# Designs tried in a protein design chat: VHH binders against q9p7j3. Part 31

Target 1, 174 residues: q9p7j3
Amino acid sequence: MILPLFPETQVHVFVYENVSNCAAIHEQLISQNPIYDYAFLDAATILYKKQVYSAIIRALEDRRDEQMKTKTIHSEVILSLSPKTEISSAFRQFSMTKKSKNIVVVKIDSKLTEEEEFERLDKLVEGNRVEFSDEELQKLIDFKVLKKNYKLDPSTLENPLASILSSIALRGYS

## First folded at step 17 (VHH)

Design gc6
Fold by ESMFold2, fold request of step 21:
Structure gc6 (fold): chain B 174 residues (1-174), chain A 122 residues (1-122)
Amino acid sequence: as target 1 above (174 residues)
Amino acid sequence: QVQLVESGGGLVQAGGSLRLSCAASGFTFSDYTMAWFRRAPGKEREFVAAITWSDDSTFYTDSVKGRFTISRDHAKNTVSLQMNSLRPEDTAVYYCAAASYDMGTPVEYDYWGQGTRVTVSA
């Protein structure tokens, strides 16, 4: 995926299935361990690569324009997935929890290659890496959760991409 | 509006005990993850202990495990830190902090008290 306005911002996205240590990761987030400076998302909430990249782009645009609502670019990505502007709601809806089984992990402003970042992240996450692809994401999504998070009705749920991307792009627009 | 006020600091001899308290006002305190941090002179603020909003799970930095206990009193809307077997390296200003979410990224604690000084003499 091409990020035309941010060509020098290195972004990596990883997907893990069957993660056994989300509770341990949560503890490290609580203590503000800087080694865990990623956005940890629950894969049950992510259906498309474009969903994640749209949130990343929105977060980077808000940083560029000095309009970020959160303190880090990673927390801004989590906010940017939400159709709402309330920070705690976005985190409750999209973040990995200690009970999550599959996760999507985002690193922005990486100074490492994808392979080097993976080697670091793999020391932190006890699970199986799978490809970041729509095919793999479709195996991990919970459509009931997706419907609730984006308020999709039956007609929208059949073809949800445009509605989801509009929600991300238009958050806070009035 | 969330307001945090720490109390219970003081001077204590090594091996002694001290109990810190953090009172919250302004909103439902039980909806926040509460933490204690400390800052020794010339050092950055460091994590000590936390208790989560969702299920009152507790977490401790390694150097205080087994000696410190964080607890929450939902009826009094307070959080306490019982500090036993105190050591001179525990000397610091202790801060109570609150976050309205505690997942997804390293936690951003948005509310802080003014701190209470703990001095542990050799």
Scores: ipSAE 0.697, ipTM 0.857, lowest interface PAE 0.8, mean pLDDT 88
Fold by OpenDDE, fold request of step 18:
Structure gc6 (fold): chain B 174 residues (1-174), chain A 122 residues (1-122)
Amino acid sequence: as target 1 above (174 residues)
Amino acid sequence: QVQLVESGGGLVQAGGSLRLSCAASGFTFSDYTMAWFRRAPGKEREFVAAITWSDDSTFYTDSVKGRFTISRDHAKNTVSLQMNSLRPEDTAVYYCAAASYDMGTPVEYDYWGQGTRVTVSA
């Protein structure tokens, strides 16, 4: 996938359900295995495709402007999902953990087609790939976690997407 | 302000043991995952072991499993590496490192020590 404002950057997003080896993946991340150069998100925290895209765009903008707060583009994507400025807090809110069952995987700067990237990633993730769509994401979301992460209340829950996007866009604003 | 200071390195014979220690200061120790890395002569730095901030879960590279044990003392802001059954191939400079996150993407460690040299003779 190519984003309109970043035509030179290829992005792929995959969704896996019933992942059995999140703990093993977590171990590879801690040990800095470069084969695992992705952003692994807990699907329980993601409700919309646009939520993921907004975070990706924010991260790419930060990189373009040489204003990244984290060291890698994938870590910046994870940070960009959060309304909080603290890196550790953002990761605790949105990243895959060893206890995750469903995940969203983001690849930035891919040199491969979507199918080729999938073949590569499928060797690392033991789960069932599902479509990256709002319909599938809605099946995996934990609304309690979502409401907590974005401080949603009865008024903002009338239009959760708008609230989420505003939170992402206005991170650090005071 | 931030400091990681390793100690405990030295010369030891094959089959021997060493205990490395890393003293941390200048940051909230309890919020960081701590790790040990090593760099052997002529080789790149490699991951050795880590202990998470959240529940003190431990991780090891395959070559040291069963021989090395990582632990941390929250009261003293220290992380240790007990190295048993040492081999000549364990010879390296060992570095202590700290990371503010340990999940989601390959971990980038924020802080590093100066290193302590471990030499294992045949």
Scores: ipSAE 0.905, ipTM 0.946, lowest interface PAE 0.4, mean pLDDT 96
Fold by ESMFold2, fold request of step 21:
Structure gc6 (fold): chain B 174 residues (1-174), chain A 122 residues (1-122)
Amino acid sequence: as target 1 above (174 residues)
Amino acid sequence: QVQLVESGGGLVQAGGSLRLSCAASGFTFSDYTMAWFRRAPGKEREFVAAITWSDDSTFYTDSVKGRFTISRDHAKNTVSLQMNSLRPEDTAVYYCAAASYDMGTPVEYDYWGQGTRVTVSA
């Protein structure tokens, strides 16, 4: 996929359910294995496709403007999901953990087709790929986690999209 | 600010043991994942062992499993690498490193010590 404002940047997003090897993936991240150069998100924190795309766009804008706070575009996506600027908090709130069951995986600057990237990623993740869609994401979300991460009140939880997107777009202006 | 200082390197005979220590300042014990990396002569830096901030889970590269033990001491604010059954291929400069997060992407270790040299003679 190509985002209109970033025509030279290929992005792929994959969703996996029932992942059995998050602990093994964690070990590879700890050891800095470059084969795992993706953003691994906990699907319990992701309700909308637009949530992920908005974080990707924000990360790409910050890279373009030389305002990234993290070392890689993938780590910048994780930061960009957060309403706050503190890097470790963003990772603790949105990243896949050893205990995650469902994940969203983002690849930016891919030189591969979606199918080629999937074939590579499928060797690393032991789980079932599902469609990256609002319908599938809504089956995997934890609304208590969503409310906590974005400080949503009960009235906002019926349609939290605007609040979430504002948090992503306005990070650093608070 | 985080500062890391390694100690305990030296020359040791194959089959021997050595204990490396990393003294840390400017961080809270449970806020950082701590790791040891090493750089052998003529090679790139490689991961050796880590201990996570959240629950003290430990990780080891395959070649050191069962021989090396990473641990931390909360009272002394130190991380140690106990190295047993040393082999000549363990010869390297060993670096202590710290990261404030350890999931989501390949970990970005933002703080590094200057390194301590370990030489294992045949």
Scores: ipSAE 0.711, ipTM 0.856, lowest interface PAE 0.8, mean pLDDT 89
Fold by ESMFold2, last read:
Structure gc6 (fold): chain B 174 residues (1-174), chain A 122 residues (1-122)
Amino acid sequence: as target 1 above (174 residues)
Amino acid sequence: QVQLVESGGGLVQAGGSLRLSCAASGFTFSDYTMAWFRRAPGKEREFVAAITWSDDSTFYTDSVKGRFTISRDHAKNTVSLQMNSLRPEDTAVYYCAAASYDMGTPVEYDYWGQGTRVTVSA
């Protein structure tokens, strides 16, 4: 998929449930295996498609404007999900961990179609692909984690999307 | 300013042991994942071992499992690599590296030492 504002940048997002090998993926990330060049997110932290797309757009805007804080576009997506500017805290809050059960995987600057990228990714992830949709994400979210990550209280629970998107869009400006 | 300084390299016969140390300064040591990489002459750098910031979990490349042990001393800001049963193929310059996170993407090691040479003779 191509975002209208970034027409030369192909992006794919995949969702897996019941992933059994997050610890093995962790080992590959630590050893810098380039085949694993994706952003691996814990699905327990993602409620909306727009949450992910807003982080991708923010990362791409920062790359365009030469304002990235991290070394790769995939790491910048993880930072961009956070309401705070500290890199390590963003990764601790949103990344897949060795104990994660469900994940969201983002590929930016893909040279492949969605199905070609899926065939590559499916060799790496032991789990069941599900649709990237708000319906599927809602089944996988941990609302306690979401509330903590974005400091949601009763006044924001009626419209958590707007509060979350504002946090992503306004990070660094307040 | 961040500094990583390796020490403990040298010449050793096959089957012998060496202990490498890496002294870290200029960052909050307990918040970083520490790793050892190595580069043999004329070859690309490769991962050897890591110890995670969150719980000191350890990871090793397959060729060193059971022979090398990574550990760290949070009080002294030092990470160590105990290398036992050394083989000629372990000959390399060994580098200490540090990263502020260790999940989500292939790890970006932002800080590197200058390296310490290990030579293992037959």
Scores: ipSAE 0.758, ipTM 0.874, lowest interface PAE 0.7, mean pLDDT 90
Fold by OpenDDE, fold request of step 21:
Structure gc6 (fold): chain B 174 residues (1-174), chain A 122 residues (1-122)
Amino acid sequence: as target 1 above (174 residues)
Amino acid sequence: QVQLVESGGGLVQAGGSLRLSCAASGFTFSDYTMAWFRRAPGKEREFVAAITWSDDSTFYTDSVKGRFTISRDHAKNTVSLQMNSLRPEDTAVYYCAAASYDMGTPVEYDYWGQGTRVTVSA
């Protein structure tokens, strides 16, 4: 996938359900295995495709403007999902953990086609790939977590997307 | 200012033991995953062990499993590496590191110590 404002940056997003090896993946991340150069998100925290895309765009904009708060584009994506400015908080809010069951995986600056990237990633993730769609994400979301992460209330829950996108876009400005 | 100060390195014979310690200051220790890395002569720095902030889960590189033990003392803001059954291959400068996250993506450690030298003689 190519984003219009970032034509030289190829992005891929994958969704896995029933992942059995999140703990093993976590270990590889801690040990800095470069093969795992992705952003691994807990699907329980993601409701919309646009939520993910907005975070990606925000991260890319930050990189473009040399305003990244984290060291890598993938870490910046994770940060960009959060309405909070604290890196640790963002990761605790949105990152895959050893307890995660379903995950969203983001690859920035991919040199591969979507299919090629999938083949590579599929060797790392033991789970079932599902479509990256609002429909599938809706099946995996934990609304309690979502509400907590974005401080959603009954009024904003009427249109959660607007609130989420606003939180992402205006992080650090509210 | 952030500081990670390693200690405990030295010369030891093969089969011997050392206990490295890292004293942390200048940041919220409990919010960070702590790790040990090492750089052997002529080699790149490599991951050795880590202990997570969340539940003190421990991780080790394969070559040190069963021989090294990482632990942390929250009260003292210290992380330790007990190294047993040391081998000449363990000779390296050992670095303490801290990361504000340990999940989601390959970890970039924010803070590093200056290192302590461990030399294991045959």
Scores: ipSAE 0.892, ipTM 0.937, lowest interface PAE 0.4, mean pLDDT 96
Fold by OpenDDE, fold request of step 18:
Structure gc6 (fold): chain B 174 residues (1-174), chain A 122 residues (1-122)
Amino acid sequence: as target 1 above (174 residues)
Amino acid sequence: QVQLVESGGGLVQAGGSLRLSCAASGFTFSDYTMAWFRRAPGKEREFVAAITWSDDSTFYTDSVKGRFTISRDHAKNTVSLQMNSLRPEDTAVYYCAAASYDMGTPVEYDYWGQGTRVTVSA
């Protein structure tokens, strides 16, 4: 996938359900295994494709402007999902954990086709790939977690997407 | 400022034991995952062990499993590495490190100590 504002940056997003080896993946991340160079998100925290895209765009903009708050583009994507400025908080809010069952995986700066990237990632993730769509995401979302992460109330829940996008876009400015 | 100060290194014979300690200051210790790394002569730095902030879960590189034990003391802001059954290949400078996250992506540790030298003789 190519983003219009970043035509030279190829991005891939994958969704897995019923992942059995999140603990093993977590161990590899702690150990700094470079073949796991992705952003692994808990699908329970993701409701919209545009939520993910907005975070990616925010991260890419930060990189472009040399304003990243984290050290890698993937960590910046995770941070960019959060309305909070604290890195630890963002990761606690949105990252895959050893207890996760469904995940969204983001790859930035891919040199491979989507299918080639999938073949690589499929060796690392033991689960079922599903379509990256709002329809599939809404099956995996935990609304309690979503409401907490973005402080959604009855009024903002009328249009959750707008609230989420605003939170992402205005992080550090509100 | 942030400081990580390692201690406990030294010379030990193969089969012996050492206990490394890392004293942390200048940050909220309980919010960070702590880890030990090592750099052997002529080799790159490698992960040895980690203990998470969330539930004190421990992780080890395969070569040290069953021999090394990582632990932390929240009251004292210290992390320790008990090294038993030491081998010559464990010879290295051991570094303490701290990370504000330990999930989501390969971990970039924010803070590092200066290291303590461990030498295991045959």
Scores: ipSAE 0.891, ipTM 0.937, lowest interface PAE 0.4, mean pLDDT 96

Design gc9
Fold by ESMFold2, fold request of step 18:
Formats: C-alpha cells, structure tokens, sequence
Structure gc9 (fold): chain B 174 residues (1-174), chain A 122 residues (1-122)
C-alpha cells in the first residue's frame, strides 16, 4: 500500500493469530538479525486499522521533518502509537513480547509486493495470518490494556477511536 | 556520561577460560538489556550473548552456546561473560553494549564500551 502523502513509500501490515514462536523472534531481534527488520506489535494493544495507519503516518511525518526520536522508521512506529514521548514505555506497552499470542507486523519502505513480503514474513512467524481489518482486530484486542495505554474512559467518551487518534497525532504538542 | 568499561581480556591457550566484566554507569542499569558483541580481525562485528533487563532470559550465538555464560549483577552494575573451552576462533575484541528496550524491532544498542582484546592461541 501507498499512502497519498508518501507516494514513494510502500507499506505492508500483516496480522497473525496464535503465534507460537514469539520467544524465537525475540532472540532474532536481540541479535539484530536484519531479516527481522519489521515493527512487531502486540495485537492485544491494537483495536483499529486507523490506529496503526495513524502511527505509521506520524512516524513518516517525523522522518520527513527530521524529528524522529528513534533510529529506524519501524521503531518510530512503535513510539508513535504511544500518547507519551518516553521511548522505553512505548516499547513496553505496544511491542510484541515473548508471551504475546497475536501480533501485528508492519513493514515500511518495502521493495516487495504484499505477497512477496508475506512469503518472507511467513518464514519467520509461526502463526495463522488473518486479514488486517477492524473485524479481526476486535477479536484480538485486550480492552483493559487498550484503556490503560490510552487512559480511556469509554463510559464518558462518545468515540474511543477519536481519543486514540488524537493521542497519536498530538504526542509532543500538548 | 554513560560509561561501559570492559575488563578481563588477555592471552589464553586453547581450551582455557576467561571471564570478561563490564562495569556500567550513567544510566539505570536494571532498565537495560546488556549484550556482548565481538569483532575478529578483518571481520564484521557479531553478536555473542545477551541478558534481558529482568535477567529472566539469556541468548547466545550458536558457536558459543554451552561454552559461554552471560550474567548480570544489579547490585554492582556489572555484566559478565564467562568464556570456557576457548578456541582460536574466539579471538576478537569483545564489546559490551546496552539497550533500553529489547522487543518490537531489531534491538538498537545505544551504548558501547571501548572493547577488551581476547587472544586464544593454539
């Protein structure tokens, strides 16, 4: 996929459920294996497609404007999901952990088609690919985690999506 | 301000042992994942071992598994690498590294020591 404001940047997003090898993926991240150059998110923290796309857009805008706080675009996506500017907290809250069971995987600056990228990723992740859709994400979310990460009060807010997207867009400005 | 200082390198015969130590200062040690990398003469730096910030997981490159043990001491702010059954192929400069997060993407190690030289003679 191409985002209109970033016409030369190809983005792919994949969702896996029932992932059995998050600990093995962790090992590869620790050793800096470049084949694993993705953003691996815990699906328990992601409710909406727009949540992920907003974080991607924010990361790309910060890269364009030379305002990135992390070293890679993928790590910047993880930071961009957070309402706070503190990097370690963002990673603790949104990243896949060795205990995660469902994940969202983001690739930015891909030189491959979606199916070619999937073929590469599928060799790395032992799980079942599902559609990147609000319907599938709703099955995987942990609402307690979502509420905590974004300090939501759904009983008093008309639309939690708007609050979440505002947090992503306005991080560092308020 | 951040310092990682390696020690314990030297010359040792094949089959011998060495213990490397890395003293850390200038950051909250218990919040960081620590790792050892090495650079052999004429080669690229490669991952050797890591220990997570909680100390609950350790990782090793295949060629050192079973021979090297990484450990950390939160009271002394040190990470150590016990190297047993050393081989000439282990000859390298060993670097201590630190990262403030260790999941989500390939880890970004922000702090590096100056290195300690290990030479293993046949």
Amino acid sequence: as target 1 above (174 residues)
Amino acid sequence: QVQLVESGGGLVQAGGSLRLSCAASGFTFSDYTMAWFRRAPGKEREFVAAITWEGDDTFYTDSVKGRFTISRDHAKNTVSLQMNSLRPEDTAVYYCAAASWDMGTPVEYDYWGQGTRVTVSA
Scores: ipSAE 0.737, ipTM 0.875, lowest interface PAE 0.8, mean pLDDT 90
Fold by OpenDDE, fold request of step 18:
Structure gc9 (fold): chain B 174 residues (1-174), chain A 122 residues (1-122)
Amino acid sequence: as target 1 above (174 residues)
Amino acid sequence: QVQLVESGGGLVQAGGSLRLSCAASGFTFSDYTMAWFRRAPGKEREFVAAITWEGDDTFYTDSVKGRFTISRDHAKNTVSLQMNSLRPEDTAVYYCAAASWDMGTPVEYDYWGQGTRVTVSA
C-alpha cells in the first residue's frame, strides 16, 4: 500500500492468528537478525486499522522531520502506537511477546509487492494469515489491555478510535 | 553519564573457564535487556548471549549453548557471563550492551562497553 502523504514509501501490514513460534521470533529479534526487519505487534493491543496507520504515519513524519526517538522506522512505529514517551514502556505495551498468540506485522519501505512480502514473512511466522481488517482485529483484541494502554474510560469507550488517534498524534505534547 | 564497564577477560587454556562481568551505571538498569557480544580477529561483531530486563529469559548463540551462562544482578547493576569449556574459537573481545527494548523488531542496543579481551590457547 502507498500512503498519499508518503508516495515513495510502500507499506505492508499482515495479521496472523494462532502463531506458535513467537518465542523463536524473539530469539531472532534479540540477536539482531536482519531478516526479521519488521514491526511485530501484539494483536491483543490493536483494535483498528487506522490505529496502525496512524502510528505508521506518525513514525514516517518523525523520520521526515529527523525527529525519530528510536533507531529504526519499525521501532518508531511501535513507539508511535503509545501515548507514552518512554520507549521501554511503549514496547512493553504494544510489541509482540513470547506469550502472544496473534500478531500484526508491519513492513515499512518495502520494495516488494504485498504477495512477495508475504512469501518472505510466511517463512518466519508459523501461524494463519487473516485479513487486515477492523473485523478481524476486533476478534483478536484484548479490551482490558486496550483500556489500560490508552487509559480509556466509559465516556471514551463510546468512540475509542478518536481517543486512540488523539493519543498517538499528541504523544509528547501534553 | 551512561557507563558499561567489562571485566574478567584474560588468557586461558582450552577447556578452561572465565567469568566476565559488566558493571552498569547512569541508567535504570532494571528497564534494560542486557547482552554480550564478541568480535574475533578479522570477523564482525556477533551476538553471544542476552538476558531480558525481567531476568526470566536467556538467549544464546548456538556455538555457546551449554557452555556459557548469562546472569544479572539487579541489586548490583551487573550482568555476568560464565564461560566454561572454552575453545580457541571463543577468542575475541567481549562487549557488554544494553537495550531498552528486546522485542517487536530487531533489537538496537543503545549502550556499549569498551570490551574485555578473552584469549583461549590451544
Scores: ipSAE 0.875, ipTM 0.938, lowest interface PAE 0.5, mean pLDDT 95
Fold by OpenDDE, look of step 17:
Structure gc9 (fold): chain B 174 residues (1-174), chain A 122 residues (1-122)
Amino acid sequence: as target 1 above (174 residues)
Amino acid sequence: QVQLVESGGGLVQAGGSLRLSCAASGFTFSDYTMAWFRRAPGKEREFVAAITWEGDDTFYTDSVKGRFTISRDHAKNTVSLQMNSLRPEDTAVYYCAAASWDMGTPVEYDYWGQGTRVTVSA
């Protein structure tokens, strides 16, 4: 897909459920395997498509402005999901772990079609692809984790999206 | 100031053993995943082993599995690499590295040591 604000940047987002090889993927990430150049998110921490898009846009803006806090655009996406400025905290909050069962995978600067990218990624992830939609994400979310990550309270739980987007947008401004 | 200082390298015969050590300072050691890399003459630097910040997970490149063991000491801010059954192809400069994250994306290591030379003779 193409984002209106970044017409020259192609972005793909995939959702997998019942992933059995997250530990193996973790090993490849630690060993710096370049074919795993994605952002692997824990789906338990993602509630809305707009949450993911907001993080992507924030990362792309940081890159445009030469203000990235991390080394790569994909790591910047993970950081951008967090209301915290600490990189380690952001990754611990939102990235896939060896214990994850459902994941959201983001690719920035793709040179492939969505189908071609899927075929490539499908060789790396052992799970079932589902639609990237609010409906499917709502089935995978852990609200306890979500509330913790964004410090949601009873007053903000009625409209969590607004609070989440504000947290992403205002990171570093508190 | 951040420092990673490797030690324990040297000359050893094939089949011998060495224990490398890396002393870390200038950052919160317990928040970082630690790793060892190596660079052989004329080759690119390659991953050897890593241990997570909690110390509960270890990772190895295939060629060293069963021979090398990575460990860390939080009290001393050190990471070690026990190398057994050494082979001539293990000859390289070995580097200690630290990363503030170890999942989500291919890991970028923030800090590097100057390296210690390991030479294995036939």
Scores: ipSAE 0.867, ipTM 0.936, lowest interface PAE 0.4, mean pLDDT 95
Fold by ESMFold2, fold request of step 18:
Structure gc9 (fold): chain B 174 residues (1-174), chain A 122 residues (1-122)
Amino acid sequence: as target 1 above (174 residues)
Amino acid sequence: QVQLVESGGGLVQAGGSLRLSCAASGFTFSDYTMAWFRRAPGKEREFVAAITWEGDDTFYTDSVKGRFTISRDHAKNTVSLQMNSLRPEDTAVYYCAAASWDMGTPVEYDYWGQGTRVTVSA
């Protein structure tokens, strides 16, 4: 997928359910294995496709404007999901953990087709790929986690999209 | 004013032991995952071991499993690497590193020590 404002940047997003090897992936991240150069998100924190695309767009805008706070575009995506500016908090709230069951995986600056990137990623993740769609994401979300991460009140939880996107866009970044 | 200071390196015979220590200052130690990396002559720096900020998970590269043990002491703000059954291939400069987050992407270690040299003689 090409985003209109970033025509030279190929992005792929994958969703996996029932992932059994998040702890093994954690080990590879700790050791800085470059094969794992993706953003690994906990699907329990993601309700909408637009949530992910908005974070990607925010990260790409910050890269374009030389305002990134983290060292890679993938880490910047994770920061960009957060309404807060503190980096370690964003990672604690949105990243896949060793206990995660379902994940969303983002690849930016891919030189591969979606199918080729999937073939690489599928060797790393032990789980079942599902469609990146609002329909599948709503099956995997934890609304208690969503409420906490974006400070949503009960009246907003029925249709929280605008509140979430505002948090990503208006938190005071670039 | 973050500082990581390694100590405990030296010359040992193969089969011997050393204990490396890394004293940390200038940041909240309990919020950081700590790691040891090493650089052998002519090679890139490589991962050796890590311990999460909670101390509940440890990780080791395959070549050191069963021989090296990483541990941390929150009261002293130190991380240690007990190195047993040393081999000539363990000869390297050993570096302490710290990261404020340890999941989501390949970890970027924000702080590095100057290193301590370990030489293992046949």
Scores: ipSAE 0.766, ipTM 0.884, lowest interface PAE 0.7, mean pLDDT 90
Fold by OpenDDE, fold request of step 18:
Structure gc9 (fold): chain B 174 residues (1-174), chain A 122 residues (1-122)
Amino acid sequence: as target 1 above (174 residues)
Amino acid sequence: QVQLVESGGGLVQAGGSLRLSCAASGFTFSDYTMAWFRRAPGKEREFVAAITWEGDDTFYTDSVKGRFTISRDHAKNTVSLQMNSLRPEDTAVYYCAAASWDMGTPVEYDYWGQGTRVTVSA
């Protein structure tokens, strides 16, 4: 996938349900295994494709402007999902944990086709790939977590996408 | 301002034990995952052990499992590595490190100590 504002950057996004080895993946992340160079998100915190894309775009903009707050582009994507500026808080909000069952996986700067990247990732994730769509994401979301992460109230819940995108865009400015 | 200061290294015979300690200052300790790395002579730095920011989970490289134990004290801002049944191949400079995240993507450690030397004789 190519983003209009970043034509030189190839991005892939995958969704897995019923993942059985999140704990094992976590161990590899802690030990800095470079084969796991992705952003692993808890699908329970993601409601829209545009939510993920907005975070990716924000991260890419930060990199372009040499204003990244975290060390890697993937960590910046995770931070960019959050309305909070604290890195640890953002990761607690959105990252995959050993308790996660469904995940969204983001790859930035891929040198492979989507299918080739999937073949590599599929060796690391023990679960079932589903379509990256709003329909599938809506099956996996935890609305309690979503409302908490973005401080959604009855008014903003009428159009949660707008509120989420505003939170991502205005992080550090409100 | 940020400091990680290791201590507890030294010379020990094979089968012996050492306890390394790392004192942290200059940052919010509870927001960081703490880890130990080591660099043996002529080899690259390698991961040894880590403990999450909340202290709920611990991780170890395979070669030290069952022998090493990592722990942290939030009241004292310290992380420790208890090393039992030491082997000559454990000889290395051991480094304390701190990371602002411990999940979601391969961890990058922001802060590093100066290291403490551990020598295990046969």
Scores: ipSAE 0.874, ipTM 0.928, lowest interface PAE 0.5, mean pLDDT 95
Fold by ESMFold2, look of step 17:
Structure gc9 (fold): chain B 174 residues (1-174), chain A 122 residues (1-122)
Amino acid sequence: as target 1 above (174 residues)
Amino acid sequence: QVQLVESGGGLVQAGGSLRLSCAASGFTFSDYTMAWFRRAPGKEREFVAAITWEGDDTFYTDSVKGRFTISRDHAKNTVSLQMNSLRPEDTAVYYCAAASWDMGTPVEYDYWGQGTRVTVSA
């Protein structure tokens, strides 16, 4: 897909459930294998499509404005999910780990159609693709993790979207 | 200030062994994933081995599996690479590297040592 403010930037988002090879993917990330140049997120931390899109938009705005804190747009997306500015904290909270069961995978600056990118990614991820939708994400979220990551009060946990989006948009401003 | 200082390089005959060491300072060592990379003359730097920030997992490039062993010592803030059964193809400058996170994207190593030269002669 194309975001209106970034018309030349092709973005794809994939969701996989029941992923069995997160440890193998970890090895490829540690060795800096460029074939794995995606953002791999733990789906337990993602409740809404808008959560992911807001992080993507924030990362793209920071790239446009030469304000990125990380070296790639994909690492910047992971940072942008966090309400905090510390890079290592963002990665520990939102990234796929070797223990993850379900993941969200983001590709930015793709030169491929969604189906072509899926065919490439499907060779790397051993799991079942599901739709990138609020319905599917709601089945995969861990609300205890979400509450902790965004410091949600019990009263906001029923409908936390605005609080989450504000945290992403306002990071670094106060 | 962060420092990574490698030592232990040198000249060795094929089939021999060397032990590289990297002394780390200026950061909380237990929060960092440590790695060794190498650059052969005229080639790009390539991954050799890594050990995660908790020290629980190790990773090796295929050409060194079974011959090299990475380890870390949290009390001494060092990471080591034991290199056995060395081959001329292992000739390179070996660099110690550190990353504050190690998942999510291809890892960005923030700190690098100056390197130690390993030369393996026939």
Scores: ipSAE 0.736, ipTM 0.874, lowest interface PAE 0.8, mean pLDDT 90

